# VHH binders against Type II restriction enzyme BgcI specificity subunit S.BcgI (bcgIB): the designs that were tried, part 48

Target 1, 341 residues: Type II restriction enzyme BgcI specificity subunit S.BcgI (bcgIB), of Heyndrickxia coagulans (Weizmannia coagulans) (q07606)
Amino acid sequence: MNNLIKYSTFLISDLFDVVIGKTIDGNKAQRNENGTPYITRKATRNGFEFMIDGEKEKLYSGKLPVITIGNETSKPFVQEFHFFTGTKVNICIPKLDLNRNHLLYITTMIENATKMFSYSYTINSTRLKSLKILLPIKGEEPDWDYMNTYISKILSNMEKNFDVQQNDGVSDLRSLKDLSWSQFKMDEIFSINSGVRLTKADMKPGNIPFIGATDSNNGITEFTSSTNASFDGNVLGVNYNGSVVENFYHPYKAVFSDDVKRLKLKNYPNNKHVLLFMKVVILQQKVKYAYGYKFNATRMKEQIILLPTKADGTPDYEFMEQYMMRMENKVVGRTTEKEAD
Short names: E, the ipSAE of ESMFold2; O, the ipSAE of OpenDDE; V2, 0.75 times the mean of E and O plus 0.25 times the DockQ between their complexes.

## First folded at step 20 (VHH; framework vhh_8dlx_2)

Design s4 (from r1 with S30D Y53F E104S; at its last look DockQ between E and O 0.29; V2 from the best seeds 0.00; counts 0 for: pae O 11.0 > 2, SAP .672 > .668)
Fold by OpenDDE, look of step 20:
Structure s4 (fold): chain B 341 residues (1-341), chain A 122 residues (1-122)
Amino acid sequence: as target 1 above (341 residues)
Amino acid sequence: EVQLVESGGGVVQPGRSLRLSCAASGFTFDDHAMHWVRQAPGKGLEWIGEIWFSGYTFYNPSLKSLVTISRDDSTNTLYLQMNSLRAEDTAIYYCATVTVTFDSGYTSQDSWGKGTLVTVSS
């Protein structure tokens, strides 16, 4: 029984003490190759600019590792060494004894959370403290062991030049060309349920993700304590208003707007990888419905999609799962390489 | 980088046929469905049809009898064959696809060509 990972929201201020780094003007900084890392608002190279000599009073010499995040770039980086900071650099100091892997996981979640706001979203210290991120939980607390194990596996795979195709239970190496494809109606594949109207005026602040018909931030538009009949998880949310056909997988429990349909598999256990495969399949219809052809609930149900099929004519869910696992592994591998550069 | 370049447009007389091409680069048709869309002067975008990675095609019911979509995988080129053209078919024709990326999460992006103008006039 693949124990579905549960997620919950946490405030950055609950997890971290957030302080502003003491500013060193980069133009006045004395460069020294044997000096100390100078961390700025740079969006690349883990925020690193160059090595400098600086005043001891301006050095961050506190607990390590920490997360730095520049106000303008909103890019979080894990720092494992003492460092100097440029202007407008926030330092997130863990309240708990967290290791590098935990922080790496958290940085990913911070990046996801900050995407909720337009590319122009500047995160200052106040906004950072109030930022909500999703984390896996055991009980009511973050599942630190899960996060650690997850990152450890990724790193281990990178170090071993691991053939991404053979990673983590991959047994199906077939390509899309190797498969037979058949037509299916959406309502044959999915149970389709509506969201429920919840106005902003009726929405109370809380920790439950509210899924709107947006094209960003995994569909999350608000966090609420208000629940209704749409409360659901491990589901594919598909927009039929707003950003039409856009869709996101929600492994966590969420409340869904009336502009979003909840899709679950009818004849196969809901699975992350299968639903992500379906996400891609559904997105192929976006151009069709984006302009000139109205996407409504009826048309959604009747929409024909092509899926890989077994010899007996049923969808090949196992293939879909394996395929997306391979894709995920590839992405993880690439991300690790970029971090190394 | 995904790039789409339409060609083959021009001025044609009513009743004639025309084939448009879309040269795709940065991706293969094995992973993407391709769409044809048009926009007539003063009108909104109209979906023409699509071809899936499997080669299966779907068409706008209003245009099905007049258009055929095909592709050449060896040249990574998409085609739109139009027959019995009418004045109403005057439009800019676009090829498009939806790309899914996994960088920093699962995101989607629409990719469009610049379009090619087809004018049907006597």
Scores: ipSAE 0.000, ipTM 0.212, lowest interface PAE 11.0, mean pLDDT 82
Fold by ESMFold2, look of step 20:
Structure s4 (fold): chain B 341 residues (1-341), chain A 122 residues (1-122)
Amino acid sequence: as target 1 above (341 residues)
Amino acid sequence: EVQLVESGGGVVQPGRSLRLSCAASGFTFDDHAMHWVRQAPGKGLEWIGEIWFSGYTFYNPSLKSLVTISRDDSTNTLYLQMNSLRAEDTAIYYCATVTVTFDSGYTSQDSWGKGTLVTVSS
C-alpha cells in the first residue's frame, strides 16, 4: 500500500523559536499538588516530574502547544499546559499557529533524526536549531493538513476501539486476587515474531508507523512507506532494548524495528482487551527485567508470566477480556461523574 | 498519587535477621505485583524479588536462600525478611511497583519508595 506523498527537509529554527526554560533546580523545587507541572529532561511520562510552586517569572506562560526537549535525553514531548522547567530543557515554540497533532507528528520526526544517526546524540539549543527534519509537503511548504489528518486517523482508530468496547456487556466481576493463577511460558501463550531492521537508507517517507524500542508516542519513531517482513497489525509490540519490556498495543498496521517483538495470541482470537490485559501483566514485571533478569532477546519465548486460569488449568481469556472491558467502563463512569458535577 | 514508604532499616550485625516493611497507598494494592530492589554503595540497582497479588513469589536466584517476601493486603503492606545477613548486604532497600493508567491510554508509571538503609557491620 502506497500513497504518493512528497517530502522535504526543514530546519527546526525555520519552524520554531527555540529557548532554554528558566531553570528551577530539582533539589529546590517546592512540591505542591495544587501547583503547576514541573517538566524536566526525564525521558518518560511526557517529561513530567511532579507539581510545584515556583516564581511566576520562571513559568513558561507563552504560546501553546509547544515541544520540550531535554538536552541529554533528547526526548521531545508536546506540552499543552503552562509549566516550569528543570535544567537543560529546550522549549520549541512554533512560529506558525500549529495544533497538538502537528507537533505530535514533528516529535516523531525529531526522534527519527536524532536516533537514526547517533545512539548517544546529545542535543542542545544550537544543535536543535540546526537540526533538519523530514516533513510531508504540499508544493514547497509543509503539508500541515496531511500531518493533522494522519494523526487524527490514529487517534480516531483508538477512539473507535474504545467506544465499541463500552457497548459490550460485562458479567464477570471477580477480583484478580480471588482467581486461580498459574505460570506459563511466553511461547505457550504467544506467537512471538521479531521485528526486521529497516535502516534510514532503506526507509522511504510515508504514512505507515515505524515502531522502535521507545517509551513514548505508542512506540512510533517515524512514518514510512517502506515495508518488510515485520509489517503487521493487531499485535502487542514488546521492547527488547531501550525501555525493556515497555510495550504498546498496535491495532493499526506498522513496521517494527528489530528491537521490538510482535506478540499475538496462539489459543484465542487476537483482540484488544486480552492483549491489553497481557500488557498490564507484562508491565508489572518491568522492575524485574530492568534490574534483575536481563531480558534475553533470543530466549523471550521461555520467560514466565502469570495468568488467571480456569478450573482445568488453561488460561481464562474470557475473564481477561471481561476484566479489561470492566476497567474501560469504570473510566467512562469517572468521566461521566466529573461532567455531572 | 502512589506512595511507597519503607521502614525497618538500621545497623545489624553479620549473621542476624532483619524484616523490612513497605507501606503502600494511592493505588489498589490487591491488583499489583510488588518488588524489592536494593542498591549497595557505589553499585547498580539489584532486583531482589517480587510478590504477585495472588501470593506467588519470584526471587533473584542469587538471593533466593536469603530472603522471603510477603504481603498483607488488609494493611497494604509489603515485607522483606532477610536472614543470615552479610556485610555485602549493606544497601539501600527500595520497594517498587508499576501502575497502568486507563483514563487516557494504557501508559505505565514506575513508583518507588525513598528507600531504607540497612548497614551490616560489626
Scores: ipSAE 0.532, ipTM 0.827, lowest interface PAE 2.0, mean pLDDT 81
ESMFold2 (binder alone), look of step 20: mean pLDDT 79; pTM 0.777

Design s5 (from r1 with S30D S54K; at its last look DockQ between E and O 0.24; V2 from the best seeds 0.00; counts 0 for: pae O 12.4 > 2)
Fold by OpenDDE, look of step 20:
Structure s5 (fold): chain B 341 residues (1-341), chain A 122 residues (1-122)
Amino acid sequence: as target 1 above (341 residues)
Amino acid sequence: EVQLVESGGGVVQPGRSLRLSCAASGFTFDDHAMHWVRQAPGKGLEWIGEIWYKGYTFYNPSLKSLVTISRDDSTNTLYLQMNSLRAEDTAIYYCATVTVTFDEGYTSQDSWGKGTLVTVSS
């Protein structure tokens, strides 16, 4: 790397064609885990909300990679896959053949340039086109090699210390004390489905995890090739019998014993961080059910839990996600963000 | 290390009130629910109730009218107020919590105090 780096200003419109994504209403979007990424104006998770099915005409299927920027958040994200967009999402398409590293560098410079923008100042497509960013130069042109090398080095260092795939931005720094909490019934929050009885006699050896009512090994008691109606993934498995109330998140497909209930969120997409938050919440009830209070299906459904809530009284799933992200990042040492206890 | 220490137990006459305390150390109450559990002689453990931060409480329906759980976050102390004590309330009373940690995955551990004996006798 050059010891002395010179910078110059460039217009976004000089580097990118800026287009507005075709809007899909998230409330009407058909969610499908095997669908296509739905990118919105959110400031985290690379703009990703959930996977959807959508009309082909609304799909961004052009050149990749690109940068998406929501008008309200002004957060730039590199997209490497074709995607659908929500409302007011700008797509910056490189005029040159730029790779992911180049765009990552540019996103950093965009963020620096947009620091002046507050909640009262939104960046629209016109403003975005006229946005000036600083880039390192070789001669009069951007130094693409430098940018590539710089980002490569950062990524290499991160890979050594971090799971890069989980390095999502944190935007919510509230503590648990800062929140309003409300009571919810379990059946209001979760769809609760039973596992299915699978005897050893019926179980054939295989590679599919079988989830039993154990308190160890993430609930995995066996591996089988036998599947049944309980075959499921991205679910919180809660022990109904055995180690009662103990629960594990299963991002992978598994078969569940009849001693385990499968919990999925009713009103929010299932994801790792929210479900792990729920795991902790549910575990707070362990003492109750372990000693002197009999656990059954009815009581599980009627079990009251405390959850952080928004002003409208609904659960604050976004906070839950962010909170668990922070916790994970803290443990992994990915962030030095302020902890408010 | 999480430590819980119950106190306030003793011999009390029927109809009287008693307040138990649980001093917690090694963690803060902020993200933990605290539980009271008791064990009568010759019987199993019985859940009494729990309290969360900001004073949210849940009780065993059979004991709700007789007990009040509270906490002082400034001193990290849990309380159990018992009123109109009966002979059947004779038991060892425990405070407990569930600690959740992340180490290549989320794990949980129950923590219990040693208990304090309450004897209701005329």
Scores: ipSAE 0.000, ipTM 0.200, lowest interface PAE 12.4, mean pLDDT 82
Fold by ESMFold2, look of step 20:
Order: C-alpha cells, then sequence, then structure tokens
Structure s5 (fold): chain B 341 residues (1-341), chain A 122 residues (1-122)
C-alpha cells in the first residue's frame, strides 16, 4: 500500500559530532538545587544525578538539544539544558538543526541498535562513532518530519488526557487520611496480561513502539513493525523483570515484551489518572521486588494494594482520578508561582 | 529532602530481643509504605517486610514469625521488633521508602537510610 515507510541505516558520526564531556569528580561536586544539572553515566533518570555549582570551563555550553551516553551503560538521554558531566559521558551533538523529538526518536533507535548486536554491548566513543542506526527515510535522507510528527503524536496522546481532565474541574478536596481504605488483591482490580517474547532475531523495524522493562523513555525501547498477541493500548505497563514494578501509562498501541505486564481495570473504564494513581500505589512495592523479594506468579496475584473506598466498600475511582488531577495541578502551580512564606 | 535515620543496632546475645527505629523526615510519612531490608555479611539484600499507610503490615514469609513492624505517625518513626535473635540475624538493617514526583512521567525516587548494624554473638 502507498503508506509504507522505508528505512535505511545511518552512521552516528555522519549525524553527530561525538565528544567526551569535561569531567567533574563527583566527590568534589558542590550540590546546589538552584545550580546546573550534573549528568553522569548512570542508566536511569535521564542520566541526572543532582544540581551542582561547577567551574564554567567544564560546562557543556554548546548546541542544544544533545544526546548523552555513558560509556559503560550505553543508555542515551536527550538533554535540553546546559550541564556538567561526570566521568566518560559521551555528548552527541547534531550536525543538523534537530529538535527534541528528532533526538527522542534517535535515542530509541540507538538503544535498538545496541541491543540487537550483543549481550553486554559496551559503548565507547569509537564504537559510538561507528554505530549504525535505522531511521525512516524520504528519498535517501532521514525523514525528520516523519520522526517529529510520530513522537509529537505519542507525547500529545499522553498530554491530551491530562489537559482534558483539568478542564473537567476538581471538586473532591479530601486528603488521603480523611478517606476509608480497603485492601484489594491486584487480580481483583486488574486484568493482568503478560507481554509476549519478541526476540531481536524476529524483530523487524517499523513504527510500533516496543515496550521493554526499562525505567525511562515511557518504557519504549525499540520501534518495530512486528506484532504479536501483546499488541494493546490504553494500559498500564508494569515491569515484571528488569526495573521491577516501574510502570508507565500507554494511551497508544504498542507491543509488550514478556518482561512487562499489561494492566487494565476490570470494573471501571481505563483512564490516565486512575491508572496513574495505581502507578503510585504499585511503586510503593519497588523496594520489596527490586532487592530482596523476587517476583513470581503467586506473589503478583496475591499482591495487596490499599485503595480508597466508597461507603459500599468498592474502590472510589472518581476520587482517585480527582486526586491525581489535583496533584498534577499543584506541580503546575509550583512551577509558575512562589509558595507563600 | 527525604531523610531516613536508623538507630538501635548493636551487639546482642543469641535469644534476646532488639528494637530498631527509623526516624523519617522530608515527606508525608503517614501516606507512604515503609520497608525494612537487611544485608548479612557476604549476602545480598533481603526484604524483611513493609508497613503501609493505616498500619497494614506484610512480611517476607521466611521471617514472619520472627519480626514485627510498627509505625508511629505522630512522631514519623518506623520500628522493627526482632525476637529470639540468632547468629544468622547478624546484618546491616535499612529502612526504605519510595516516593513519586508529579512531574513529566511520574518518576519514582528510592530513599534509604545508611543502615544500623546488628551483631548477634555469644
Amino acid sequence: as target 1 above (341 residues)
Amino acid sequence: EVQLVESGGGVVQPGRSLRLSCAASGFTFDDHAMHWVRQAPGKGLEWIGEIWYKGYTFYNPSLKSLVTISRDDSTNTLYLQMNSLRAEDTAIYYCATVTVTFDEGYTSQDSWGKGTLVTVSS
């Protein structure tokens, strides 16, 4: 059909100048919450460690946005603000005038490329410069407009639910301690469906997000044209392995690895804010599952969560929705106005 | 900033009891599940149990009869009561919690205390 997207491979060094950041030793970094981001080679939280004061000559003050990748972690992140770096952080500076969405698409394709070639793939500046990534094309060149539009649609779907809920107003102002709470098993609240294994050998490139057990990029680790029984949308994707119990809301259709469970509400229509309340409740279990208490089918089915209830003992989904809308509104208010003394 | 401070560790004889405390600050304590985790010498981390808002507790089944977790929301303090201590209970004991920020992506933050050492020795 006339809607087929074509792909080609591109060399990182043809698209980016790759440099190593000027190191600030973490032991000597002076924390300042009003300072400048300190980006390290960690594989989580956008590479961000904390805010610091640092020597101006060590600041990355060049072109933005850029991609950072730690040598040993091989996790790419988009940086939109100037930053300081820890040891062995690569900075990929686009040769073209690319925006955040272009770089978000590219970070996913970098992860795809590194995972497709070997276990324990470690990137250094030499390997990064020679890395080939798969990008959509128009003619012989990357289709930058397609990449931007595709990412914009993904992000807009996530934000659209937030905007719509704020316009409906918030009338329930009770605090959590004013509520009745009851215990529920996860299986009472959710239909829980496993992802399906899709190996690198079976994966074909494409435009469908592939959800893996990561803690970043809304769970998106690859883009594929391959589908399987896990193809689903408007779900909470909860990691069953990898970054255990980390989870993301997916308004869009995606394919889910066997390391991610798809959760849908059994007795209430899915919506962003109820599922985000559930995200918060599930994340309280992160300590249990990440470091000393392994997931298995029995433990997941029997996982107890506490939820607000109505007088009849059923979950108060409307409260959960309004509470999350209120909490988001407070964050917006804090970014635009000072708190009272 | 979230801060968790354990105390009450020390050297105890086998068969005796010990109560550990965890002082919490920088977050709304009574809205969060709190956890106890331990690490014996040369071993990985072992989850002991958790206590939720409103006081509900859940335990690692292998430790359920040996420990009791409680909380005092008026003083923002988490407790671990351990009875009939054995040499294998020698470990560093940590309290922990997870908070979620309402920014882009609803990111989680793990917070751990520095731990308190319990040594069970004749």
Scores: ipSAE 0.437, ipTM 0.781, lowest interface PAE 2.7, mean pLDDT 80
ESMFold2 (binder alone), look of step 20: mean pLDDT 79; pTM 0.782

Design s6 (from r1 with T107K; at its last look DockQ between E and O 0.30; V2 from the best seeds 0.48)
Fold by ESMFold2, look of step 20:
Structure s6 (fold): chain B 341 residues (1-341), chain A 122 residues (1-122)
Amino acid sequence: as target 1 above (341 residues)
Amino acid sequence: EVQLVESGGGVVQPGRSLRLSCAASGFTFSDHAMHWVRQAPGKGLEWIGEIWYSGYTFYNPSLKSLVTISRDDSTNTLYLQMNSLRAEDTAIYYCATVTVTFDEGYKSQDSWGKGTLVTVSS
């Protein structure tokens, strides 16, 4: 049989109420890290500038999620939290109860439709209302389940493709038994920074992972728009309460519970593979802390780990990176051709 | 399949020495820290110590001078030497390790033997 996925066109005004956000001038936006998100025409970072205090009358406090799209950039973003807006930010409020993935599919179709115009195209509320987009259908209605599944698959495949690309170029094939090893204190190797308390009652819904002291779901216990001094990325999050010594690598930005330490390398670029080598080494202390002696921040800094060393006695971070790249290649079945140098 | 098998337990008189063994298979032994843990009757689990790559050891401070942990990477065998045994050393002795499964998102797995009973009595 033929492809069963059928398509039809829909007006934006049939799917959304389109309004202009009530402007807070950037010069008068009072920054407050405990305030409310300030969304502008910015083409990056989901339109987010910083947190502000603002007049409640100017807050977008209606239905969520919504799409914001700025006149200057014509870049649509999905917003899952209430927000203030800068100048000329359009808010597309769905007439149906749609989720993040539905809106992500629609933002793709909005972006495609606006790219049909010239490079001088300036979007506004009137043009948005009359814009037609192509959506998959089931019967006569949009196929929301198809859109959700399609977006989930695309996002998953983008992440996997990025990881495979990073593993190219493995050239160090030594086994761990063939290396020199030395003892190091963790405080010697890492900057160890605390998380910051953020209770569930103080969390606002959003897109930022919140990292707690668990042993599952890569440490993610909630999603929030709230941030604090723990907001960080490209780190190991290491539990010192809860599931002690369990740890996860966070390439993405997240907010960290006060039960989780953030670890970054002091003397080497912070990257996935070295941090994953460190993950394995740290996990080997798990039995000790389950049945030996109480784990705390002081013991973490003083914990001795063994690391491979170069001839000068310093940690061999390049080996650690190469080793973990090789281990990941074995999992995905990828073999890297040696470079011709 | 990670497999850890303790042996060498039995009845021993106070003041004597005993060596326990743990045979390991199903993982690369030389790449893993190994642990000894014991459980006396009616008590919780007590960590004895660990041995890392190339023989580095760390011990429970309360047991440091009473035990010695060693390993033989050529035979995949972990050892616990206990000296001057006392009645309070009566326990089930376990070996344990932590393995990491790369294709499950670097998930850790605790692996334990079934234990070997040491009874210290006259």
Scores: ipSAE 0.516, ipTM 0.825, lowest interface PAE 1.9, mean pLDDT 80
Fold by OpenDDE, look of step 20:
Structure s6 (fold): chain B 341 residues (1-341), chain A 122 residues (1-122)
Amino acid sequence: as target 1 above (341 residues)
Amino acid sequence: EVQLVESGGGVVQPGRSLRLSCAASGFTFSDHAMHWVRQAPGKGLEWIGEIWYSGYTFYNPSLKSLVTISRDDSTNTLYLQMNSLRAEDTAIYYCATVTVTFDEGYKSQDSWGKGTLVTVSS
């Protein structure tokens, strides 16, 4: 019984008390590694800037966890620790006893809601309070259990994938300069399939990502319960309309717009790291198609790309995988070092 | 911050040659493909060609015989050699690249120089 999850609209002000954080000037803040998190309007790192010593009166020491949203960036983050805030940081305090998973789900919905309206949507406290988000419901109330379970599942899957990645020893340390490169046609490397047209009118709200020809949010433009022949996962989505040549890897199942082509490897198992390598390779062509070349399906298939090759002239997929693993490890290592710092 | 700075433009007579340079900074130059693009007065942007990290070059078929792209990774410099210049080659010439960064996901950014003006005039 495919229990169609029903969604309803809720106001942020119905779910949260929204307050503005007390402003600490980051330039005047005393950095202390053993201090308190300083949360700013950053769009990354969960809003975290650095650890500081601050006046107790400026500390958010209220109910946890909460959501912080910086003005202008409109990025929501879950905070699980007491923190100081920079300028123009909204703090959303749950009216109900919500856990981290609930808030993570809500942050996703907030992001979706803000993306739908305009790229320049500045969320001030007033706008934030009036923001409407879609939540799954049981009866007339948000289905908190569903949200919790949903996020738990996602996190569990992520952890599993991360652990597998950490355990895969880097065996190839070659640089891009050390490689032999060869020309390949896109259709030699990829099976290329089209998305399917799904209009907004035909789209029902749901939890399935809809991939449009955008250059942001990993290509996700909507969430839908509507599926069609484009329903696919572990695929590289490449835009041939809109933000041309922009592409995103989708490890999850998604529905794809007719403006997006789905690329899968022909002669190698679809692998996250290989596809991410391909992402970068394809992006190198972006300038070409931005200025004078129409990127249509035929041209996409005939597009020549350069790939690392083995001695036998075949693509070196193993290298691609290892290279991207190394790249990810570097990023993760930097993050861990910064957190340890 | 990615920076691209074109140089070498100026006034040149028809039939002459000109070499443009693009100084790159703020990213790992050797790991990126680089492009040349031009814009003639009153016209749209025209892709000239590209050079990959491997040294492979691709050119606009309409310009292939007239241009050569090269790079020096030791100096982070991109070059455009133009031969037998014509009046139609009058344009602002730009170097461009796409950088990919990882910040909670892979993100791409297009970067362009400010351009250098080439005027072919008798």
Scores: ipSAE 0.562, ipTM 0.843, lowest interface PAE 0.9, mean pLDDT 88
ESMFold2 (binder alone), look of step 20: mean pLDDT 80; pTM 0.788

Design s7 (from r1 with V100I E104S; at its last look DockQ between E and O 0.63; V2 from the best seeds 0.60)
Fold by OpenDDE, look of step 20:
Structure s7 (fold): chain B 341 residues (1-341), chain A 122 residues (1-122)
Amino acid sequence: as target 1 above (341 residues)
Amino acid sequence: EVQLVESGGGVVQPGRSLRLSCAASGFTFSDHAMHWVRQAPGKGLEWIGEIWYSGYTFYNPSLKSLVTISRDDSTNTLYLQMNSLRAEDTAIYYCATVTITFDSGYTSQDSWGKGTLVTVSS
């Protein structure tokens, strides 16, 4: 039964007690790998900076999980452990007994609500309390079961496409400096296809990720049941508007906004590791476009990138794959690789 | 924490050369492309050029003949050699980079230094 999910508006203050974290100066903080997470107002890594030793009195040791949100970045993160905070970090403590999935859903809605605000919008505690977010409802109350199930399904689908437990075989240990590099145009390496404009008015709620030109949440800005010609998967989505040059790999099927280009490899099978390598390569260009060089569709196609090459001058896709496998293995602690000196 | 510190700026006469330095820390310098950007008084930011981890360089076409970018990975230092300086080259010069970290995939963060002032004046 495609039960039309109804949404209603809720105040953050209705759902959360909002408190300001006790400030630890990161410059004075004692780093300790065996210490406690130090959460700051950064927009990445779930707010995590490093592990520290701190005064017990400054530790958030209350109810878990919670949402942290920095004033300047307005990026919400779910925290599942006790932590120290830097400056201007809000802690949203659920008034109800909410789990990680509930909070993940809510973080998405918070991000959606704050996107409407210009880069100059600072979300202080007062503004945060008065922030209105849309949530699915059963009757007049948030549908917590729906949110939980929804997030579970998304995570499950992601996990199916991202087998973290797979031990990637590594045979190439060359470093980036050991390689021959060559110049390639983007359109030589990629087929580049546009997204399609889908307005909010035309968007129906659903479980299909909608990819917008954002710099966070793997590009996901909405979930929809509406599909169009942009419906695609196993693709690198690259922003040419909004957060330009930002890009995300999408192993799952998604709908793409007209502000996002879909990139697929022309002469090599699309796969996670090669596309992630390309992601990194493309991101190296971000500064260029952030500081006065305009990015557009034409320039994207003509953009020169450097890629490792084989002796015959073709891109070394095998290396790219192996390199990213190594990186993945390193991050997940599956393999201790000797850094090639 | 990523830190970039520019140095070498100052007052210089037209036609002279100047070499700027950028000291990098808090990330694996050798694995990142580095950029130079400048901002002239009353103007927006202008991209000067970049150097990749492979040593390849790309330049703003308007500045290509006047600048050379190099790097020393052993000292985590980025350089900008400027020749035949003109009054129009008066600006704050910044080094910049994008650091990439793995977080449920790869995320990026822009970083730049505080800048060093170059004044070209007779």
Scores: ipSAE 0.642, ipTM 0.869, lowest interface PAE 0.9, mean pLDDT 88
Fold by ESMFold2, look of step 20:
Structure s7 (fold): chain B 341 residues (1-341), chain A 122 residues (1-122)
Amino acid sequence: as target 1 above (341 residues)
Amino acid sequence: EVQLVESGGGVVQPGRSLRLSCAASGFTFSDHAMHWVRQAPGKGLEWIGEIWYSGYTFYNPSLKSLVTISRDDSTNTLYLQMNSLRAEDTAIYYCATVTITFDSGYTSQDSWGKGTLVTVSS
């Protein structure tokens, strides 16, 4: 918690070689699950579209990891595998041998720097090369060890309250369709607490994540030593403005923008897997709030959510836990040792 | 491979009804909420409504009495029934869903069909 860290600005072109990826048109991208990642200028999902077979001469096969950032979308992502690109995807290739953590720090600072522009100011290769980002320094050089250590600590705190990799005891294998479901108001399920406005001008540099209304980087838009009444942890952060209903689970403590609500379960202990189930259910309403009915903070409390229920009509939090553990086991290749009868 | 294919569009007279279909593949249809969205000429996208995996529906309040959304999980098909059509209902109609990729840290992705054109013309 000290602010002895010094900062300076650096040009992207001094840190990276910036090239445009060799385009494969999305219309001509031949999908193949066993192929190679296809990275587009999408602002979500790490830029990833799907796996493709592509012409070898179009493959980015150079140094890794790198940052991809699409013209016009301005969303930077770290890529750790070789990939094909869609139209107008910039590849920022580090001049130094930087690791994933260095690049994750830098993508956060790129995102912050591009938010200084208006919505009508798009990024292109020329603007990206001349973009200045704020980095911690040691002497007059970037403090790469600080950045690596800082990101490592943030990532390890995110993992502190994860269940063990094997989620033994998953015994409820019902599909979502086979459950009883009921409507609940969000206010009935969650304690919903507002973020507090903290402008960039009022922030001091530091190591506390600041959560904004974004759809990237686990909601982190800045790192600060400034706190306010929104300082909180073990919550679901749900965007109210900006990228509406995008949401992230925060096991660690953070400061929350007035555009993000902090949600905690009212009648059940906060639990990673239950909150991640809630994340999934909330995200399925994203199309509605992107293109449909707008609401204010009061309307979020009144929003109806469908949840699985026990026979007595109360939410089935144990099913939600088991469902998400089952999904996590599928991702890490873990199968339950117990079969449902 | 998520694919959504709308059909049933065409020219229809004001006051009549029309049913649109959306064939879905490449994901577990029964585990996802489905949406209908439209775009009138020169306008932005307008959300029509959604249907959840339990069959429950929610609609844009301005359209609630004019539309009905249904789903058939056995055929992976989403439907939009529109009644008492007006000239302002002329639009490209899209079905959409949000898929979550658990192997990328619960990353969401919007998936859309190419749309079907409905023209309400006398």
Scores: ipSAE 0.525, ipTM 0.834, lowest interface PAE 1.8, mean pLDDT 80
ESMFold2 (binder alone), look of step 20: mean pLDDT 79; pTM 0.782

